# VH-VL binders against UPF0598 protein C8orf82 homolog: the designs that were tried, part 15

Target 1, 218 residues: UPF0598 protein C8orf82 homolog, of Mus musculus (Mouse) (q8ve95)
Amino acid sequence: MWPPSGAVRNLALVLARSQRARTCSGVERVSYTQGQSPEPRTREYFYYVDHQGQLFLDDSKMKNFITCFKDLQFLVTFFSRLRPNHSGRYEASFPFLSLCGRERNFLRCEDRPVVFTHLLASDSESPRLSYCGGGEALAIPFEPARLLPLAANGRLYHPAPERAGGVGLVRSALAFELSACFEYGPSSPTVPSHVHWQGRRIALTMDLAPLLPAAPPP
Below, E stands for the ipSAE of ESMFold2; O stands for the ipSAE of OpenDDE; V2 stands for 0.75 times the mean of E and O plus 0.25 times the DockQ between their complexes.

## First folded at step 3 (VH-VL)

Design a8M (from Fb36a with heavy chain E104M; framework fv_ficlatuzumab; at its last look DockQ between E and O 0.26; V2 from the best seeds 0.00; counts 0 for: pae E 6.1 > 2, grease 19.5 > 18.9)
Fold by ESMFold2, look of step 4:
Structure a8M (fold): chain C 218 residues (1-218), chain A 122 residues (1-122), chain B 107 residues (1-107)
Amino acid sequence: as target 1 above (218 residues)
Amino acid sequence: QVQLVQPGAEVKKPGTSVKLSCKASGYTFTSYWMHWVRQAPGQGLEWIGEINPSGGYTNYNQKFQGRATLTVDKSTSTAYMELSSLRSEDTAVYYCARDYGYGMWYYGMDVWGQGTLLTVSS
Amino acid sequence: DIVMTQSPDSLAMSLGERVTLNCKASQSVDTYVSWYQQKPGQSPKLLIYWASTRESGVPDRFSGSGSATDFTLTISSVQAEDVADYHCQQYSDYPLTFGQGTKLEIK
């Protein structure tokens, strides 16, 4: 993880500063500076979350497992305060905002701001899905009936906290594991109709579909 | 290695101004916010304000509104705090302190200068 | 302004005793609290940030806890070198504010 002290923290500082120069060129058609304070009594920062649920500074030149934020306390704080961006600032480019004290932390996403990474199960509890590296602190009940396979992009979705958009992405490795439980019907040969879970055959509700964009024609 | 160096003392008369310096070394100056904090003799700590050396953004404690001015010189890695219309109540040790305020990585003020004792007296 | 109120104002402890220092915020500051140790004639030294995370090099006998408005700094076995003033500080909202401090002495 990116602990608060030592060379690991300093490496993140160097990468973030270098990425600032790229954002001054308008790469994402928005202009910002990390750590800006355009209004009194606030600091503003800009973040990106990828399809694996890894969090980065938005202007990082390298976005891989070395450069992503890993500190559990940081990730839990960031995502537990996430909400739709209604601040009047950067709403089109950064649809989500994490309000953390005097910091406005803008977030844009490769897909969804919530990306489920692990299935947490025990003998004494119903299964839960954890997201964005937060372990048990960022986890919700697993609802197998509400899994939504989307043929247009080959991705799998699941309900997520309403404050974070209501629907989250299941990362590809976890989606592959869950796909073994799917059943395809005669009238839906490319999209599963049921999931088999803990000895039960469960019809997929498809109730998340309205929260996702319609697939474009090929 | 990482250091914030301040002059040891300044003596000023009421009604005048002072500009205190804080020379940084051993780190990338523009990657950290610089804070100014004072402590009157035998008293607690009082935050004056902060400056982002990269963009020059400042935030001030309203108590010092109109009297305190924070600036930086990036070429010499030096932060400055100017305090005008000095009063005897401004007698205090004035510290500079840095914080890593890049995103939610705020970890407190992790490096402090040794402080400058400002005495305001006739 | 968010007022940080520390208690007690001062205390004297025997070596090896457990001490608990309190800090109360006038409104919620979430976990955005730091603790500083200041020995006489010295500048403050960061001990704890995010309410409970120890800064590098801080001995394990120091621990922080709390959320929202009530925070504590605990020294599990006080040592002679722990004689200092201890300050809590919130960084949830501007202006940044410190508690008035707690003076720890050894009796």
Scores: ipSAE 0.105, ipTM 0.629, lowest interface PAE 6.1, mean pLDDT 84
Fold by ESMFold2-Fast, scan of step 3:
Structure a8M (fold): chain C 218 residues (1-218), chain A 122 residues (1-122), chain B 107 residues (1-107)
Amino acid sequence: as target 1 above (218 residues)
Amino acid sequence: QVQLVQPGAEVKKPGTSVKLSCKASGYTFTSYWMHWVRQAPGQGLEWIGEINPSGGYTNYNQKFQGRATLTVDKSTSTAYMELSSLRSEDTAVYYCARDYGYGMWYYGMDVWGQGTLLTVSS
Amino acid sequence: DIVMTQSPDSLAMSLGERVTLNCKASQSVDTYVSWYQQKPGQSPKLLIYWASTRESGVPDRFSGSGSATDFTLTISSVQAEDVADYHCQQYSDYPLTFGQGTKLEIK
């Protein structure tokens, strides 16, 4: 029972949120101190997620397998509470925020905040994609028809939770495995028309394309 | 090698102020929060407040608001707690303790000073 | 303020016995709980953080468990050096609060 004016206002809010959710990195650097507490009773921390779905402290000098966060419980907690940053603080440079107890955890990303790392196969016909090292607790149903290979940057995308931008990056090793199933039509050698999955020929919807920004300049 | 050094004892009269010190060594002082915790004779631990030496940010237990002031001197890697308007109920061992507080999953006061016994008596 | 209540207040155990210490929060603190050991005349020592993560160098006979409001510290086989007061602490919200402590003694 929404009134017409309420429906219009809600749609506008959803569109604004989607625009913010599509951006994850800022070129302009901001000043902060890890653990700062400029507002009472709150600690603020700053994080970065790379194109492999590895999470780091933003100011970490080295960002590699050794220095990334690996604790499953922490990763599940962090990414389960991830939302667009509407706090009024650091929104341009850190587009996402994860609230954990007394802590505000700001996040920026190399590509998307959700990066799919594993295909979780089951004995049923409901495989799932796991993201950012969170195992089964951070997984979404695998929808092969909605895979989006983006010609502009050579990357593969898949639906992700709306709270975290609605579109996730498929990590390169997994993207390589999944892209082997693509069928390219004669009308477009760089854009596949179908994916072959478990004996089926499935038409690609390309419905995620409007949600992704234009390719960054080379 | 990592240690927090505090004076053994202080004696003060009611109504005065005291400034307790905590000298850190063996680690990067600005990478850890410093907490102040007291323990009255035969009682449990009571949190006073915390300070981030990087930036000087503080959070206090409301019970001590207006009476406790936490500061640091980065050049000497020393944390201070000043407590004003002393009462006999402030008689306690006062500890400083560091916390690797980069996230609640890494939280723990892993290194503590030996404590300073503050006696407030007339 | 979140009140942390420990039980029992004190207990005396025989060497090698399994010891269970309880800690209850007045409201949910998720898993944001630490446990400290304090021997007579000494400063507290961190044993467990994040409810169940053992601090480096702490013997594996110490384990923590629990979530929300109910937390437990277990010593699987108590040793003479375990004589101490044990304190739980929540860090989910300000002010940080400790339980009143449980005194463990050996018979």
Scores: ipSAE 0.654, ipTM 0.826, lowest interface PAE 1.4, mean pLDDT 87
Fold by OpenDDE, look of step 4:
Structure a8M (fold): chain C 218 residues (1-218), chain A 122 residues (1-122), chain B 107 residues (1-107)
Amino acid sequence: as target 1 above (218 residues)
Amino acid sequence: QVQLVQPGAEVKKPGTSVKLSCKASGYTFTSYWMHWVRQAPGQGLEWIGEINPSGGYTNYNQKFQGRATLTVDKSTSTAYMELSSLRSEDTAVYYCARDYGYGMWYYGMDVWGQGTLLTVSS
Amino acid sequence: DIVMTQSPDSLAMSLGERVTLNCKASQSVDTYVSWYQQKPGQSPKLLIYWASTRESGVPDRFSGSGSATDFTLTISSVQAEDVADYHCQQYSDYPLTFGQGTKLEIK
């Protein structure tokens, strides 16, 4: 009676490589030319998103409301196709990539590539949060419980599409508006524990905290 | 005003070469791709190639590969297309056209030259 | 190469009529389509880009629609000044390609 060879199920611990939300790392000055063609039948462009959610050409001398991209279709197309840059090109300097036809659009950001700009009025019970100037086309359900105030940098974060890093920055103006709904306890005067939303007291989950670097990007 | 200016006409013999010019004005020449498109009499438009004046990057229609050469002179904001080994079938109006879009992103050709009529005849 | 096929080749319409021009791609070009108007003896003029975005200064009577392989340029009420050849273009892949054109005439 040969003892049954215990098939050691090698539990391949699929180390879920915690896709650490690629932070917009410090701009190592890389050399590039806007519209460069490193290979035939390709174009490469380089972009920057600021903390207000405004999109610029990376090499723009002036980055303000006048010089930012405002075309809704462009913004929607750009950000809807945004993904982490795994192209083997400029990954450190431009951690995100948006593909459009034969164009490679490399993106770096000040904080997060997704920047929430305003709450959309919805007839529905749950408002939507719009980002990067994309209006209704670039919006996700607002989840007040998942708001993450980060004391380290004074910024507010919200869940974002996973393809875009999973965490988005709430621009300062909107963050200020939302902060009026925060409840601070006596034990933690700097970090809210609850948010008051639509007449409900909601506990903040802080579930995004592990996805954010402990220190602000330099 | 943004404009592209081309010579009106060129007449060449078969087997020779022609160099067509396109002078740009009213915008930053190096910030937009320049396209070359031709149109034979009574025919549709045919894309020849494009050049980025910034860096001199080019893409060609394979149909013209080896015969068409796109160049730019940044100092004069002028784009050039040289076409060699001319044939009667190369008789067409040749247009230069600026790439339109936010930044250098392609949305279409928003500014066109008036075209140069190239006649290839024996 | 991506082939763009326009239909009809030509049409004659009465003033004020609705005009529909079609463009079909041999493969999906997403929304990377532009439309041009070319009046007799003139260079092409951009009308529509991204399949449906109207170029600045283009009258509201012009509209573009479609995605993937089938695209349409519509003139809601044709005017005398709309007599022209109309060209669709794809810029999804190289080489850039145009349709054969549609000639619009007024009866």
Scores: ipSAE 0.793, ipTM 0.907, lowest interface PAE 0.7, mean pLDDT 92
ESMFold2 (binder alone), look of step 4: mean pLDDT 92; pTM 0.947

Design a8Q (from Fb36a with heavy chain E104Q; framework fv_ficlatuzumab)
Fold by ESMFold2-Fast, scan of step 3:
Structure a8Q (fold): chain C 218 residues (1-218), chain A 122 residues (1-122), chain B 107 residues (1-107)
Amino acid sequence: as target 1 above (218 residues)
Amino acid sequence: QVQLVQPGAEVKKPGTSVKLSCKASGYTFTSYWMHWVRQAPGQGLEWIGEINPSGGYTNYNQKFQGRATLTVDKSTSTAYMELSSLRSEDTAVYYCARDYGYGQWYYGMDVWGQGTLLTVSS
Amino acid sequence: DIVMTQSPDSLAMSLGERVTLNCKASQSVDTYVSWYQQKPGQSPKLLIYWASTRESGVPDRFSGSGSATDFTLTISSVQAEDVADYHCQQYSDYPLTFGQGTKLEIK
């Protein structure tokens, strides 16, 4: 709405694009009890998501394929409701919160709260990226032009829902697959200029760079 | 294996209190919430409350708040429900039931005690 | 409190028939609904949780569906051992509440 000035609107969009996505790294020392109910009518649980998009109870001693949550319905519900944590509770240690019925589910992450695990490609539909084990229910349009290889850490990023920080990590196995599509210019062996996708040569926008904490501006 | 064991029956007079037990075995007692649910003869199920054995946190149905008290004894893996100021209307089968699974998030009562029939005679 | 209303109160079916049991919440409970089977003289047994997820060991003829306020439990081909009371339950908000139950009998 107002003010509907094009100049003011463009400034707001520039500021939004320059904002960094919230980091997921929490502090190591936090006092909580899983399932605590310090106020009536709510249960609080604490979770961790790793660089492979696997979800764990935060206090799990071992975090591997065997101990991660695999229930599709739970994963879909949890990640669909993920929001920045502005609850006044545990914000520094658990920067994201998923409100699921009676539960406040606090989340910290190794890299990003959204981790893309699968490319969903079919002949009848536009390709989508699925995240965090949620299958088709947690999938967004694949935008190859907006892929961001980050030189500082060697990782690959892609747009993610704004409610979950706007930028997601591409899991290493999928990133390896997608990296085969990159084209590097003669003056920059470290930073790709284009991606080759479905017979098209697409210029990388690098528009996600300002949203990541370790990326210099393009 | 995994089971919840309750006494078969209790008979109490109106105005007294009763403390019903629920002995858990076959799983890590502190990893699951314990619910208490009653069923009057010929009627449906009614939720009384829940307790987390880890930390002793409780939530109650407002209808029973102040009359029902949920506690646990971790050393014996036993949950208790004390109900005070008993009335004839409290005659019912009282069940304990745990939340399903290993995760704190799983919201099905997957294991139930066999129930204690409480009879309040006047 | 969220009121859960089941319909019908009772029904009698022939073996092999498809049965649909209904459960309506007085306000949205999303998909936080469980279904329980209770045979005479026994404790309730969990059949379905999260509206549509079948509990391990439950026959695949049992299925759940629904969201928000309207939920159904379907038995695709009813068998003699399915004679029981069926209870729906919401766990979206406190207090947790159950429907009044539907009694299933075989003709």
Scores: ipSAE 0.577, ipTM 0.796, lowest interface PAE 1.6, mean pLDDT 86

Design a8R (from Fb36a with heavy chain E104R; framework fv_ficlatuzumab; at its last look DockQ between E and O 0.38; V2 from the best seeds 0.00; counts 0 for: pae E 14.0 > 2)
Fold by ESMFold2, look of step 4:
Structure a8R (fold): chain C 218 residues (1-218), chain A 122 residues (1-122), chain B 107 residues (1-107)
Amino acid sequence: as target 1 above (218 residues)
Amino acid sequence: QVQLVQPGAEVKKPGTSVKLSCKASGYTFTSYWMHWVRQAPGQGLEWIGEINPSGGYTNYNQKFQGRATLTVDKSTSTAYMELSSLRSEDTAVYYCARDYGYGRWYYGMDVWGQGTLLTVSS
Amino acid sequence: DIVMTQSPDSLAMSLGERVTLNCKASQSVDTYVSWYQQKPGQSPKLLIYWASTRESGVPDRFSGSGSATDFTLTISSVQAEDVADYHCQQYSDYPLTFGQGTKLEIK
């Protein structure tokens, strides 16, 4: 149905109403066959990643936790080889491509191709965020100062590898947990100014904002 | 239990055709590519081709282009391989084998049928 | 077509010996190589995929290595049940091709 809100409850409710009115399938605009071979040496597959970091075949009739890909080796290979789609094929509909040998694995996304799902901690190390079900094999340093709550959609973002667009989505459940650490400025009840982390009060940098698209008018 | 069930044997005359079957059970048929591989007596394995049961998309070994036809029946979870213009060199065991078909090329053919012995003789 | 060349063609080993089987590709196939065991009268069984990853249920004595063009299958301590033909296969390019096979026997 409508996507879960990010860390900000009020913005998520407003955005959810708008998204419910806009949610329609885009599948009719492109045609492909899973496993097609435009050249004798290449197979092509088409994938979708949702706002929870679950990976599906793009044409799966049902997309939920039961039907998503869960094989760790597959997920790690897929996302570690992800890059912008500059193949000349399907670039408008599938902005990302994972190159696995002779396979071209096209990816489109509900939001971002990287979706952080877990905060990994150790006794004496700084925490890491893992993404897309990859555990430690798909993880980056957690940078609390660079968390970006986006008022327009109520979602939370964090730096991601450059090859995957530089910014990733924090899954709604994790974003909700992290939102408890936010401090709001006196004049902004919907946008936090600081995050409290490990006993420190840290100003949010907002340096990811240019990497996220502006919302178009209706 | 995942199974690929094939008939044990077929006997055919040269110049005719044969349609071999492979009945899948215990898994989602449309989630895996189906390969066909043959093995002549005392010889190695030879890949014939593959089919994606979801869309019917096929790739063939050029050696069999025009002679081999791969099809599926999704309602019965059955794959078929038809080979035409049979000759004595086509005498072999014909296997079906599944491959992880949703963009994971690197797992190999993890489940094989028991094979159908095709004998082509006068 | 990518030719997969196996060596040796056959060998006979004593129980408990270490066996190394070789497979060489005519072009780079990255790590897209699998190994199959085929016992007499049976269909092939997947042992190794992605050059070095053991399939579930395969004994630890089997291991694979290599990349690009040179690949090996190693059996660290041969058992009587390992009598079989062994085939390598590449997935890198069409058509998919198998090596000629190596026949392993016990003395």
Scores: ipSAE 0.000, ipTM 0.476, lowest interface PAE 14.0, mean pLDDT 83
Fold by ESMFold2-Fast, scan of step 3:
Structure a8R (fold): chain C 218 residues (1-218), chain A 122 residues (1-122), chain B 107 residues (1-107)
Amino acid sequence: as target 1 above (218 residues)
Amino acid sequence: QVQLVQPGAEVKKPGTSVKLSCKASGYTFTSYWMHWVRQAPGQGLEWIGEINPSGGYTNYNQKFQGRATLTVDKSTSTAYMELSSLRSEDTAVYYCARDYGYGRWYYGMDVWGQGTLLTVSS
Amino acid sequence: DIVMTQSPDSLAMSLGERVTLNCKASQSVDTYVSWYQQKPGQSPKLLIYWASTRESGVPDRFSGSGSATDFTLTISSVQAEDVADYHCQQYSDYPLTFGQGTKLEIK
């Protein structure tokens, strides 16, 4: 008759408090080792991208301009191969995966995996937005009508490659620059209705709103 | 100074096993993968396998799987390759080489040991 | 296995000449290619990785190019110290494989 029913209930309470104490310390990181190879012929690495589009090793002690990855070829390869993580491994903690040769690169992000950093515009070419430090090689057509200012967090979003979630964050400095082009309607002083771009008055579609967590319905 | 130090030579009889060493110094041993590569006299380079000292994770060339065993001793910053069932065709210089793959994408084998000449003869 | 084939097997050049060494993969390896220099009696030394990125400390006369299946190592002005065997390597898939090597000599 061991243990008695009262002891079983007390043990369950102790276990519940243990789990609660762990939760109170913040969300615990999943266990991994950089360069682990639990499956044959594969190396696994873990990465983090911040709200400025800077890429880091997930376990990097400092995350600033000095410690971010700047190698253009690596950034282009990494982000061009980025896909939703459907591998059955680390999906909840690292929602994106970049398969680079022999390596599985798991990625988590502060906001979105695609962060637009520069507007590439010239008199001879249609404007494009470049993301995550990839320059010309990581650029997509700029679609001003599809810009989404999100009131809930004060951030600006734009379409991104479907493979990388379909919506990307516009970095704060660029968002500030683009926000000067917004026009507000008489019935909505805080939500813009139009964007003025290259001499045109363009209605905002708000079609990206359903794709963002906690975004208000369109 | 970053170095990988290997013994100069080993002589073994066919059918025996050999355990070759590679002592690392001048860097954080667990931050880099260690490769083993051989070169038969007058021939090209042949990859045997790799090991991550941090977790002991290994990947092998199928040609050597079951015959080669890669291990590390973190306390002495030493990598080992054991090769069993030796035959005359195993006569070669055996190199250890680190790759600059500390949580990064593979950059190539940037530091190599001097190599150990293994001679298998009766 | 991915087979790496280098050409020519050997090459003799005059000082100051431009040298081009070729490496061909049996299937696409994208840009996952490294080049190594091996002088007589020495271990290999990394020159180029990611097909075209020069390793730190390697003279700028060395350059790499190529993608998919065709790769080249170029020495813009060969020096006496460049006498060596040159090996290409793919790291796109396991097992990692090397070419047979190209021997560079001076006339």
Scores: ipSAE 0.645, ipTM 0.835, lowest interface PAE 1.5, mean pLDDT 86
Fold by OpenDDE, look of step 4:
Structure a8R (fold): chain C 218 residues (1-218), chain A 122 residues (1-122), chain B 107 residues (1-107)
Amino acid sequence: as target 1 above (218 residues)
Amino acid sequence: QVQLVQPGAEVKKPGTSVKLSCKASGYTFTSYWMHWVRQAPGQGLEWIGEINPSGGYTNYNQKFQGRATLTVDKSTSTAYMELSSLRSEDTAVYYCARDYGYGRWYYGMDVWGQGTLLTVSS
Amino acid sequence: DIVMTQSPDSLAMSLGERVTLNCKASQSVDTYVSWYQQKPGQSPKLLIYWASTRESGVPDRFSGSGSATDFTLTISSVQAEDVADYHCQQYSDYPLTFGQGTKLEIK
């Protein structure tokens, strides 16, 4: 009677590495030169996205509507190729990277690399959210139930492409517009529980909350 | 107006060296990569190399590696290409050309010099 | 090195005709292609970048298309001032390389 060899089911705890949404960490002043070529046949550039979704060169002295990048094709190409920076270079200072040929475009942001700027009117049943000035080319379905108002910083968030961190900032102007649709209960006057959209009362899921850091960056 | 100015012509003997100049004006010289491209008579364009005036970073076509040297003088906004060990096959028009290198991906050479005709003849 | 091959080598067209110039890459270059116009005795001028984007000031009759390995420059209605050599360029990888050029003439 050979005792049954207890198959130790190695529960491979798939440590779901909680892909902590890389927050745009504090600007450790790193030394770089725009257009540097640390390796042969490479170019490196450094960019910044503000809370309005405007893209700048990181070293731009003035960051405003005049100095931001406006070229649609550039923006679309840049943000469509955006990914977390795992290059081993500037990862702390520039947590995102966009590759174009032999060029490395390092990106840091004020809050999120994806900033929703406009609600696009669609002939389709579901409106789309455009981000970072990319118009229709950089847009995702609008999910009103998944809007996340964050009381801690007064900002509004929406789901974004996973490759870009999964959470996007809704710029203040658009957030203000959308806030008119929020329903506040007597028990929570600062955090809405529902959104009224297209004649429907929709409960906010708050499912993005775990993806956001609890404390605003210092 | 953005402009790149080159000398009209140079005549050299085989085995010697030439240093061609390209003076830039009308823009921030250090904000753009400078390319060098040559064109032999009746032939297509051939890329020699590029230099970032900011930092002096260079990339070369391997065909010219060791013979071509790209440099810049920031004080005069002038790019230089030195080509050594000249051969008859180096007879060509040599162009300098600007590339958007500051904050924009390379999409082409948008400003060209008028070119310098280099004649290598014994 | 990525080789860019243009076709035809030369073309003679009548005024107002549609012109199609081809450029083929030896490997995929995505959309990292530019087109240049070089008039006789002049330096090249950028016409198209990103395979299909017109440079500022380029007439609407010029259009670029293509991806990966096959690219086309089209002139919808050729004009007398369009007499030039046309060059395609890839900038997907170093070294940057040009096609051999296509000469456009008017009959």
Scores: ipSAE 0.796, ipTM 0.906, lowest interface PAE 0.7, mean pLDDT 92
ESMFold2 (binder alone), look of step 4: mean pLDDT 92; pTM 0.949

